# Designs tried in a protein design chat: VH-VL binders against q9gzu0. Part 5

Target 1, 229 residues: q9gzu0
Amino acid sequence: MGDPNSRKKQALNRLRAQLRKKKESLADQFDFKMYIAFVFKEKKKKSALFEVSEVIPVMTNNYEENILKGVRDSSYSLESSLELLQKDVVQLHAPRYQSMRRDVIGCTQEMDFILWPRNDIEKIVCLLFSRWKESDEPFRPVQAKFEFHHGDYEKQFLHVLSRKDKTGIVVNNPNQSVFLFIDRQHLQTPKNKATIFKLCSICLYLPQEQLTHWAVGTIEDHLRPYMPE
Key: E = the ipSAE of ESMFold2; O = the ipSAE of OpenDDE; V2 = 0.75 times the mean of E and O plus 0.25 times the DockQ between their complexes.

## First folded at step 1 (VH-VL)

Design p8 (framework fv_pritumumab)
Fold by ESMFold2-Fast, scan of step 1:
Structure p8 (fold): chain C 229 residues (1-229), chain A 124 residues (1-124), chain B 107 residues (1-107)
Amino acid sequence: as target 1 above (229 residues)
Amino acid sequence: EVQLLESGGDLVQPGGSLRLSCAASGFTFSNYAMSWVRQAPGKGLEWVSAISGSGYSTNYADSVKGRFTISRDNSQNTLYLQMNSLRVEDTAVYICARGPKYYDSSGYYRFDYWGQGTLVTVSS
Amino acid sequence: DIQMTQSPSSLSASVGDRVTITCRASQGISNYLAWFQQKPGKAPKSLIYAASSLQSKVPTQFSGSGSGTDFTLTISSLQPEDFATYYCQQYDSYPLTFGGGTKVEIK
């Protein structure tokens, strides 16, 4: 039945379960943590930072209903939100960000409804961190980050879609970046034959011509069964 | 002191097989990815294969894919390279190299320590 | 695959000279580039990583620069122990690839 709130809760629970499963399979070698930062256009809304495993939006049929569950207080600035991380980790963000120049998307899961950003978001930054399993070491950035700017989302989205493989995932990410990309326009097609977009998470796509490499080597092949062909 | 010692190099005929070993000491072996790099006589360096710290993930150069198998025994601090269907072009000094820990702030795969190498000669 | 082109293939220099070696990647690799020194009959020794970061215990006459596709190794004042072959290596993606090497010889 068409209750957006009950559909939203169901989809969110499914996504959380699948993200935990993928994270647990990687835990045989290392731990991962992903953060998404939202930078708002309004000076009253400074920024919001949240961990993907705890805060996942669900797309609905009404743009006004596409709210971020668990978005932090709008008092957060991007700088102060990043300060929640270890200071050495925060300082390493800028170089990784500036080095990225790729038209690729990695995604962890397909689900019915996912939508970001809101109309008041200037940009989205996705950050991936890792550490050796069972280590007391701080999480460190091991992947490049990608930034989406408001006003360019539709143009960037159409450009990226032109490179989408038949399974719905863009492959070949030489910078090993993790992305968050969603588009509502596909939900609004007249016959609901929309292509849904996926939340990118701690799992990277493994291209057939080469394996994506982490700081210490290759991401485990056992992740492949959980990704589209 | 980090030390990597290769062994197992020998003279073999084309189509033959050989297993190389690299004994590691002076660090927590299981915390590092490891690679094999080779150097043909009078030529440059060529990466051959890599294995993750846990041993779950492996990668190979296209020239050796399907013929070589990299493995490790973390209880014995030893890296292996099983070489099958050897070709004359595989003649080289084979060197093991240590990769970084994944929590290193540099975040990327690099070689910080190398072994001395072991010579493999494939002769018809 | 990312092709690494290193130049020159060899050079002759005297003690005290400034030596410059260049390395070019066939595509952007950010700063994921390392430099190695190899002396005859010896294993390679790590000099520089992340294009410009000096490895522990490496003398300060060695420096690296560059980003993206163009990289340089500089030896500010060549010492007798610096006569060797130098290799660049990208570690942005597999397969890992090396430059062809630059042999630094006594003039």
Scores: ipSAE 0.000, ipTM 0.413, lowest interface PAE 17.5, mean pLDDT 60

Design p9 (framework fv_pritumumab)
Fold by ESMFold2-Fast, scan of step 1:
Structure p9 (fold): chain C 229 residues (1-229), chain A 121 residues (1-121), chain B 107 residues (1-107)
Amino acid sequence: as target 1 above (229 residues)
Amino acid sequence: EVQLLESGGDLVQPGGSLRLSCAASGFTFSKYAMSWVRQAPGKGLEWVSAISGSGGYTNYADSVKGRFTISRDNSQNTLYLQMNSLRVEDTAVYICARDLRGYYDYAMDVWGQGTLVTVSS
Amino acid sequence: DIQMTQSPSSLSASVGDRVTITCRASQGISSYLAWFQQKPGKAPKSLIYAASRLQSKVPTQFSGSGSGTDFTLTISSLQPEDFATYYCQQYNSYPRTFGGGTKVEIK
């Protein structure tokens, strides 16, 4: 029952604090940037475009909001990402080398989002990746694990894998962000209840190398024995 | 035009060390992973080690892990294999090969001539 | 490790013959299989990658097929220069592994 605007402000401030705390440990290990974008579409408008309401950096060397304004102006990028999800290419891919079980590596920190009920908009959460600049390195597909809790609904997990794929859904422009959509309506969110949405872990799969698993936040020494060379 | 040339093969006693080199020319060396493959006299091919284009990632066959170290100098377009604690069963022609360019579908496409390593008392 | 079993270990054939060589992986490797040709005293030459795709400048008499665990290299009409030893290799995971080789000899 609090004010939705004040809850949103509290959640975003908490998320920003978590991201600032983790940035130093992750920044030097990735040659790409990752953002969480909150997007919406008004249900009564027959627009094909989603408007980006908020963009929050997840893995960047610089903390700067609204850095991906250009994404809003590209329906092509959004359509390509939706086609990727619709073809299930992200649901059925396993890493080439499965030397490490995900159950062995815990999430060291969690990032919480709160999605407020609003009947006049359709909300989608996007995980945005920049493409690797260098093609000489092994491809590093990124997997993110999300946990959802909707009041009375069963706790659910969503696993999202981003990769370059020869199956005909390949973003060939290395400067184009790859978008992965996490559609709240697939979880049948109650119309009048807030949805708690957590980013639990990010996994890097090196298809020509062994699996590397990175918990969101600082990598702990006790996890290193389970990481391949 | 694309060429790989190995050197450094020699006769060495068991327990000894040897460093192999592979000089690359005719392509952008830093954009390709590189591998070492060996072939014992009269036997088949055996993969030994691989290194990514940047040098940040390496892999080894179990038979050489802990004894061999693969490295590269992208400024000199040269691949190396440092071999320590050599055994008689390491006797082989060692061949460098241009490996994946970060594309899933490509495999080793260019091979050197090889350099002979003999481990014998 | 993924074991690659190649058959036959050797075969005798005449110019113009159709030759088939098989390669079997101990576990699924999708299409991440390559074929190589090696002539005596020479380095291997890459023929095929991704199970069925010809490398640049490789003659069209060579073709590859298969996926998962069972793969075949076919030489549709054997030429004098095709007498050699052929190897398959999986590159789905590390360590990379080669088949034992198939020696194609003149009859």
Scores: ipSAE 0.000, ipTM 0.411, lowest interface PAE 18.0, mean pLDDT 60

Design r1 (framework fv_retifanlimab; at its last look DockQ between E and O 0.06; V2 from the best seeds 0.00; counts 0 for: pae E 18.2 > 2, off the site)
Fold by OpenDDE, look of step 16:
Structure r1 (fold): chain C 229 residues (1-229), chain A 119 residues (1-119), chain B 111 residues (1-111)
Amino acid sequence: as target 1 above (229 residues)
Amino acid sequence: QVQLVQSGAEVKKPGASVKVSCKASGYTFTSYYMNWVRQAPGQGLEWIGVINPSGGSTWLDQKFKDRVTITVDKSTSTAYMELSSLRSEDTAVYYCARGYRYDWYFDLWGQGTLVTVSS
Amino acid sequence: EIVLTQSPATLSLSPGERATLSCRASQSVSYSGYSYMNWFQQKPGQPPKLLIHDASNRATGVPSRFSGSGSGTDFTLTISSLEPEDFAVYFCQQRSSYPLTFGGGTKVEIK
């Protein structure tokens, strides 16, 4: 008879198989925490760290039509989207975030979510943690890297600057693990408008099989590099 | 010393192409945007475009989209601006200008490159 | 594009006098608590030199006699007391939206 961990793993695998057949999400069996860090190019400048208020898991197959629409609207590449559709991937939506600096009023100003035309951000880092539902166990870091470098989303922003037809845009990192939902805003009069790109929400893509792949360490351990000294 | 050094003056015929170089020194090349601006004799300043040397992303004024290519060589910390299908009205001093830190402050300029287009 | 109109085109003054230069934008260049207007000085045969960024911030090494003010569509560069080296052409430039644009310039000349 295998050790408790082995038994748990086997049970999980059985569950996974059953869920696949039922087109259900294994992610529904987990609680999630997510943090977003805006890492600045200036090394002396501390990262802006945010906590996601609620993480909403959705299986990619449940959003097939939306993904395909995104392709039609040129929000995603066809090739990448098809690949995603073929994978058992869970989407982890982060619709709202809060500044970790709760002691400072006004830390969640709109300007904090403007990604363009500023260029002081080096990358966006998302940290994902999970635990089994109804468990008293601590959250554990999901062993996945979620980074979106400035150069990658800037390129996409610049590309859409010439397009006047879309107010909401979606950009993704090269490996399609991080999706940024962006609101393009034009400020001032119709004659001359300033254009800004505001971050509205984030969505992480994770293969379902990786939901139980945890790294070592606590939430604090993983947040430490991004926290103010 | 922090500086931008541009290539020398060019004389070109109409229809030809010109490629101006801008070599950066004294700072981290990839940490600043590089802009190109030109100034016709006795005239004002005209912004051409910008490149992020880190990722290579560019934005050009619509007026120049079909004729201008901006590139960088990170290994030599050099930015390039190539203008094709030259016209007499392209006669100008062309400047490279660094974007200040993480925004669009032109805090460092090259000495300028005169490009003369004449028959 | 945002059009910047500078006035006057030429300003004739003597050393020691106060210079006031105006830049008007066709649209507001202010948002999120910032005004995205810059000022440059250019002397003959030289590239422009940054004086003021974001309406009111002096660039590094710029003398205190230079100051910028304004918001929205109206901006002013002030030289409190002109020095001989201040006689030059001054340009405003907006970075609120692409394409980036410059004003036509104001020439400050010796009276």
Scores: ipSAE 0.006, ipTM 0.524, lowest interface PAE 10.9, mean pLDDT 84
Fold by ESMFold2-Fast, scan of step 1:
Order: C-alpha cells, then sequence, then structure tokens
Structure r1 (fold): chain C 229 residues (1-229), chain A 119 residues (1-119), chain B 111 residues (1-111)
C-alpha cells in the first residue's frame, strides 16, 4: 500500500537499485550530460550561498575565511565531482521521475552544486540568517529545519523560509524560499565533505501536490508551517 | 501566445545543405529542450535529435549524426537544424517540438517546414 | 532502439462508435513506476497534437472521451465515442530511451 510519499520513496529506491546493477544506458547518460551542462552554465550566476560567502567582510569573522578556503581548496577533481553528481542527479532529477515544470513557477530553475565542509553547515545557516536580517528583503527567516542524522532518506534538505511581518507571509514577493539539499551518505564519508544543492526561488503558494514531484520525499513536511491555509 | 514558428519551404538539389529555423515565443526558451522530427510524404514520424538550449548539448539519432547539426541562438529564442549532403529520401516536412527537460513529452510543435530534394 | 508497433493500421468506424488503438513496444518503456508512452493526433496538413502523455494523462484541452492505459510493453488509446473531428491518424511515441521512436500510426477513418 502506502501514501504518496511512501510510493515516491519506493520509486526512488527502485531507481537506485536499477542504476547500481544496470550497465550504462544511453538514455540515462544523455539525461545526465544535458542536466550537468545546465547546472554548470547556470552556476556562473551568483547564488545566495556564494553571495553570503563572498560579500561578508573576512575580517569580521574567521569563519568566513574558512568557508572561502574550503570552497577554494576542494580536494575533489572535476571528474570525481561529476561522478558524485551523476548518482545524485539521476536519483533526484531523472526525467522518468520528476517534473520541474510543474513544481517550480517563475524561477530560473538553476541548481548550484557545492562541495562543502561537513562541520560548517550549521555555521553557514547562521551566516545566511545574519546576512539576511541586515537586508532590505521583504521577508525574514522564520524557521529552518535540519535533518543531518542517519535515517530513512539518502538525501535530506534544509530550507529557509521568510516573512516580513510577525503573523504571515508577504505576498509582494513570494519567491523568497531557499532550499539546501544535503546528501546524508556524503556527510558520513571520511573526507568530511557535504554536497549541497541550492535551488532557485520558488513560489510559496504552490499547491502541495506540485511540490512533491521535484525532489522526492520531504519538502512538503518542512514547508507545511509556512504555507497559506 | 505560446508558439513555435518555423522558416518557409525549401527546394534543394542533391548534395546541398538546408538550415531550418524554429523561433520560440511566449515561454522561457532555456527551460525546454528543442526536438527535431521529420515526416516523409505519406510516412510516419522520425525523431532526428534534441538540443538543450541552456547548455547547447545535443543528442542525435545515429542515422543523422554525421549530417545534422542542431544549434540555438538564445538572444532570439531560435533553434536551428542543419542537414547536409541532402538526398531524395530527405524530402520531408521537418518539425521542431519542445519537450520539458524532466517531462519529455512534446506539448508544442512548429507548423512544419517542407524540404524538397530534387534535381 | 525501441520499436513501436501500432495495430490496426486502419480502423473504419462510424461517429458515436468506440475506437480502441494498440501500441506495442519491443521492450519495456516503464521505468521507476512510470510509463513513458505518449499519444499524438495528426490531421492532414497539420503538425501532430499531443493527446496523452505518460500512458494515461490527458494533455491540456483534450476532451475526456480520450483515454490512455497500459504499462510495460502494451498500451492502448481509447476514444469512447467518436466525434467527426476525431477521424485522423494517431501515433504512439516512447520517451523511455534514446533515440526517441514513434509507431507507424493508426488511421481512424469514417465508414
Amino acid sequence: as target 1 above (229 residues)
Amino acid sequence: QVQLVQSGAEVKKPGASVKVSCKASGYTFTSYYMNWVRQAPGQGLEWIGVINPSGGSTWLDQKFKDRVTITVDKSTSTAYMELSSLRSEDTAVYYCARGYRYDWYFDLWGQGTLVTVSS
Amino acid sequence: EIVLTQSPATLSLSPGERATLSCRASQSVSYSGYSYMNWFQQKPGQPPKLLIHDASNRATGVPSRFSGSGSGTDFTLTISSLEPEDFAVYFCQQRSSYPLTFGGGTKVEIK
């Protein structure tokens, strides 16, 4: 049996098992190449995570130095990074599984993929919050949920939602959401690195059924407190 | 209005090349893959290839890979399909069709461009 | 490549009758819980029009008399009650593997 989330988890697990056993498929390799070309082209655009790291004065916090050094001093070659991306991209964004057109409205639909020091994720979130609080953005961070523990999911996410007033969401700019996807398996590697996916802004008023189709499993659970009733 | 508008009919001699254009409007050009499909008179549909307008990467049916080049001009939201070394069996209506990257069905088609190859 | 075989080649029916069109794939076009079979309608002088995507989902604006079903290698397009505008050629198409392929078509013609 199962509910929609359980069925999607089963579909993801089935896809993962098939990919592990299957020899290379031309369709799968083509999809991966096309997706990676898009990711690498769009990564040239300034992301929220890169903006925080790049514009915060280094002298105000030794942590900014370490973040910039960690990104700069990545020990992974491009080929090693692409091998990690291949597994993650196919599982999350396989055309046989996902419809980004349905789930993301008015967004550039770019995804920034960053290899990040594992132990700095909590501090990155603090920097995002501190940076955002000093901005003229119409929204303020309300809550962030983190699942960094070993659990049922191979992939987890951290989302940051904001609102301008103390009681509700601001309707004048609904595309203020930031999502970070963190690979639990990668966080457990001895290399102490995390894979982070930064998604473009999405509309907070998207129906729940549209949100579940993009990244399998848990976005709706974390967005529920911030969605209009 | 969401639409794909193709260039006009062409008559070519064997051995020549033809370049068909497909101008997109009413949607974000880089959010959709652009496919090319042909149909010979009285025959079925034959897929030629696809391009990701964002990255420029292509995948072609092996039958066409040595003769077809697919390109895009993002500034004009236009896709192009160039077929070289034309033969009489290349006489067909050539269509462009958009398909979303993660939803791959062709929900929007151009009106078609008739390419006639004759001596 | 995946070969799609449509049957019958021609279906002669009267308005109001039910049409059932078959498409068989040489290998499964289902993957990870989804079936990647699409159906198109084509009239003379016009481009194909999407009717059904992913085996059973009607495209926007397509009348409810059109329905799709099937999984794996066997797929069906059904028109519950033919209208005059439904007499056309119908093609199935798989998007499970590259190269993308189409069936040979079924012509639905007036008796």
Scores: ipSAE 0.000, ipTM 0.404, lowest interface PAE 19.2, mean pLDDT 58
Fold by ESMFold2, look of step 16:
Structure r1 (fold): chain C 229 residues (1-229), chain A 119 residues (1-119), chain B 111 residues (1-111)
Amino acid sequence: as target 1 above (229 residues)
Amino acid sequence: QVQLVQSGAEVKKPGASVKVSCKASGYTFTSYYMNWVRQAPGQGLEWIGVINPSGGSTWLDQKFKDRVTITVDKSTSTAYMELSSLRSEDTAVYYCARGYRYDWYFDLWGQGTLVTVSS
Amino acid sequence: EIVLTQSPATLSLSPGERATLSCRASQSVSYSGYSYMNWFQQKPGQPPKLLIHDASNRATGVPSRFSGSGSGTDFTLTISSLEPEDFAVYFCQQRSSYPLTFGGGTKVEIK
């Protein structure tokens, strides 16, 4: 399929299939919930908040090969990402997410969120919650920070922009806890031909020992700063 | 100290070639793109092309594609621009320029290299 | 290729006056709230110096009297109160589409 919408669906399906190859890990002992908030620079503006449909845990060493297929050229962020990928960490993949704000145009089940070019986003925040599998206890927030500031991912996008086009790219935040899977597309207008970067999926990296370090509070308590309403 | 230092002025005959060097110091050479820009005497700025030092990929303005070669030597943190088949209208100051941060453009410039093409 | 047209070609002013420099692009250089337009200052015998990136963001160490504005095809550089060191040539430059292009320049000179 050459249709941009159909191509993205095929890419996401391929990613899901590859992730399901993996066997159990320490993370398989937990249930997860994850939310993605796009925080705007305007302080009074509520975040664009999304709920992840399925969180897929994978151990890093088995997933390393799939991450590298999207990147052939070296970059500083890629070199740092390869070093981190050699550690015993859990990868938490968010291939599909649904908007929690129903009035956001274009935010449906397979929403493509445009990350660049734009200047209204301050950062991407991922909120991760877990509990022991088999437990009836409420989900608790994992005590870790998953933030990717606009300035940091824009720098990497500008680097990629000056090279030949590729089907997809992977970028990560400075402390290598958030990985963005990006599709490069061209938007043709009467006055301009511009490249845009759309977010396809997010992966969180978490050291295994942090899986049982929970903060206090409920999902609702921790979502409140980002809630649509 | 972060800087770009270019090779010295050159005088060439029409039909010759010139190779200008640009040595980077004080930053990670492969983390930024290197651009080449020229300025004829009393004129504005003209972009020639860009190279990604990490992989050696280039993009050149079509006006120069057949006459310009842009390369890097990672071991010496040096970029090169070679212009062949020189004409008198190629007389200009040639600049190397780094992207602003990471691969942002033109936040650091070399001192310029005057190339004079004279019969 | 995107052509950048700067006006006026020459701006003759006294120290302390406000300078307003215009740059018009032949096609939009903006998308989704982001504008791919930069401004440079150049003095004789020196390389260009980045003043403003992305239409309105001052580069490090640039005095607050310099400001940029605009979007789409119409961009402005403003110097609120000219200092003696500000008399120079100013160039706009777009990074929306390859090849990268510069405007022809606006010379700000002493009246």
Scores: ipSAE 0.000, ipTM 0.407, lowest interface PAE 18.2, mean pLDDT 76
ESMFold2 (binder alone), look of step 16: mean pLDDT 91; pTM 0.929

Design r10 (framework fv_retifanlimab)
Fold by ESMFold2-Fast, scan of step 1:
Structure r10 (fold): chain C 229 residues (1-229), chain A 119 residues (1-119), chain B 111 residues (1-111)
Amino acid sequence: as target 1 above (229 residues)
Amino acid sequence: QVQLVQSGAEVKKPGASVKVSCKASGYTFTSYWMNWVRQAPGQGLEWIGVIHPSGGSTWLDQKFKDRVTITVDKSTSTAYMELSSLRSEDTAVYYCARGKYTDYYFDYWGQGTLVTVSS
Amino acid sequence: EIVLTQSPATLSLSPGERATLSCRASQSVSRYGYSYMNWFQQKPGQPPKLLIHDASNRATGVPSRFSGSGSGTDFTLTISSLEPEDFAVYFCQQRSNYPYTFGGGTKVEIK
């Protein structure tokens, strides 16, 4: 593929071109929500990570109504998720899902982290929602406690993040997206630590097709040291 | 009213360690970041690191990473910065400074603690 | 690390005059329409006091004669009409990149 530095320079130039097309206050354009959805298919019998099936970025650089449409289409709410999975709604455990969100994640629109199982496909869908604003805080990897839930769905499981201080896993940078991608081998060792990675900010302003491919590449780059041979 | 009150001046020998305290009052201690900054005589300001009192998470400047430990005692609303393996170039006034959680700037500062490192 | 260069090192003025202080960054501290440059005032024997955050926003309780401007690499602090209490050292500080860094300071002194 191309040179990562070359791609980053091209992405920055594309961002500048997008900004020039809009003559409004720049601050208004960068106080917006970023939503990223990852669809995983579990790798069977390999010691490695989940296979990323799809990456679905949902971006809006303006008002709340457009945000809510995008979030709803991305299975943000339980009701919307049940509508999309109407055939399998009986297999979704709404009370368990709601309890897990309340006890672990903290139910805020900006930090909604949903993992849900499906018996028919052995897939996990991860939705991560964050307010995007160029952060003034230094970023560093955050160590997180992990909890694995094996439910009534055979061959499926939920990953739930614990909170250290009840403010959530992105307390050091709530204005930017962070993504957790799980190496099952890494998590098998009690001395190993799971790491939450920040997505490259420049990638979040690319056209949807380019953003999707770039986001996958960025995640792979951050997780490469943890990937087994 | 917000106040940050620091411990008194210290004189240390090279190779020793120093632990500076910063007692907060007038606000919810666990809701704001606590930064540490130093100023050598006749020089500018240098950021050392930060801690969030609720979770205890710390972020440090690379130059200080191996020598600095930042901690808090929530029961007394006090933050601590310990600097080990002291050198003469560590002679400085050390400040604690509150970071406003929504805006991430240093809105209130302690009075400063002079640490002198000499043989 | 981002290096901040302040100029002049010393500015000698009389009360009532306008003061213009410069801060230049070795690389841009502005991204996506935001400029992560702050200004502090320091008097002898005292800690720094926040004056301006994010290039142009006055901190609570700071008099209207203080204003900040600029973007990218070039920033200015202006005091429209100096009062006796304004004679002090002024520092710029960037929070765009880790580690956070400060300028060397500009001393505003009585002529």
Scores: ipSAE 0.000, ipTM 0.403, lowest interface PAE 17.0, mean pLDDT 58

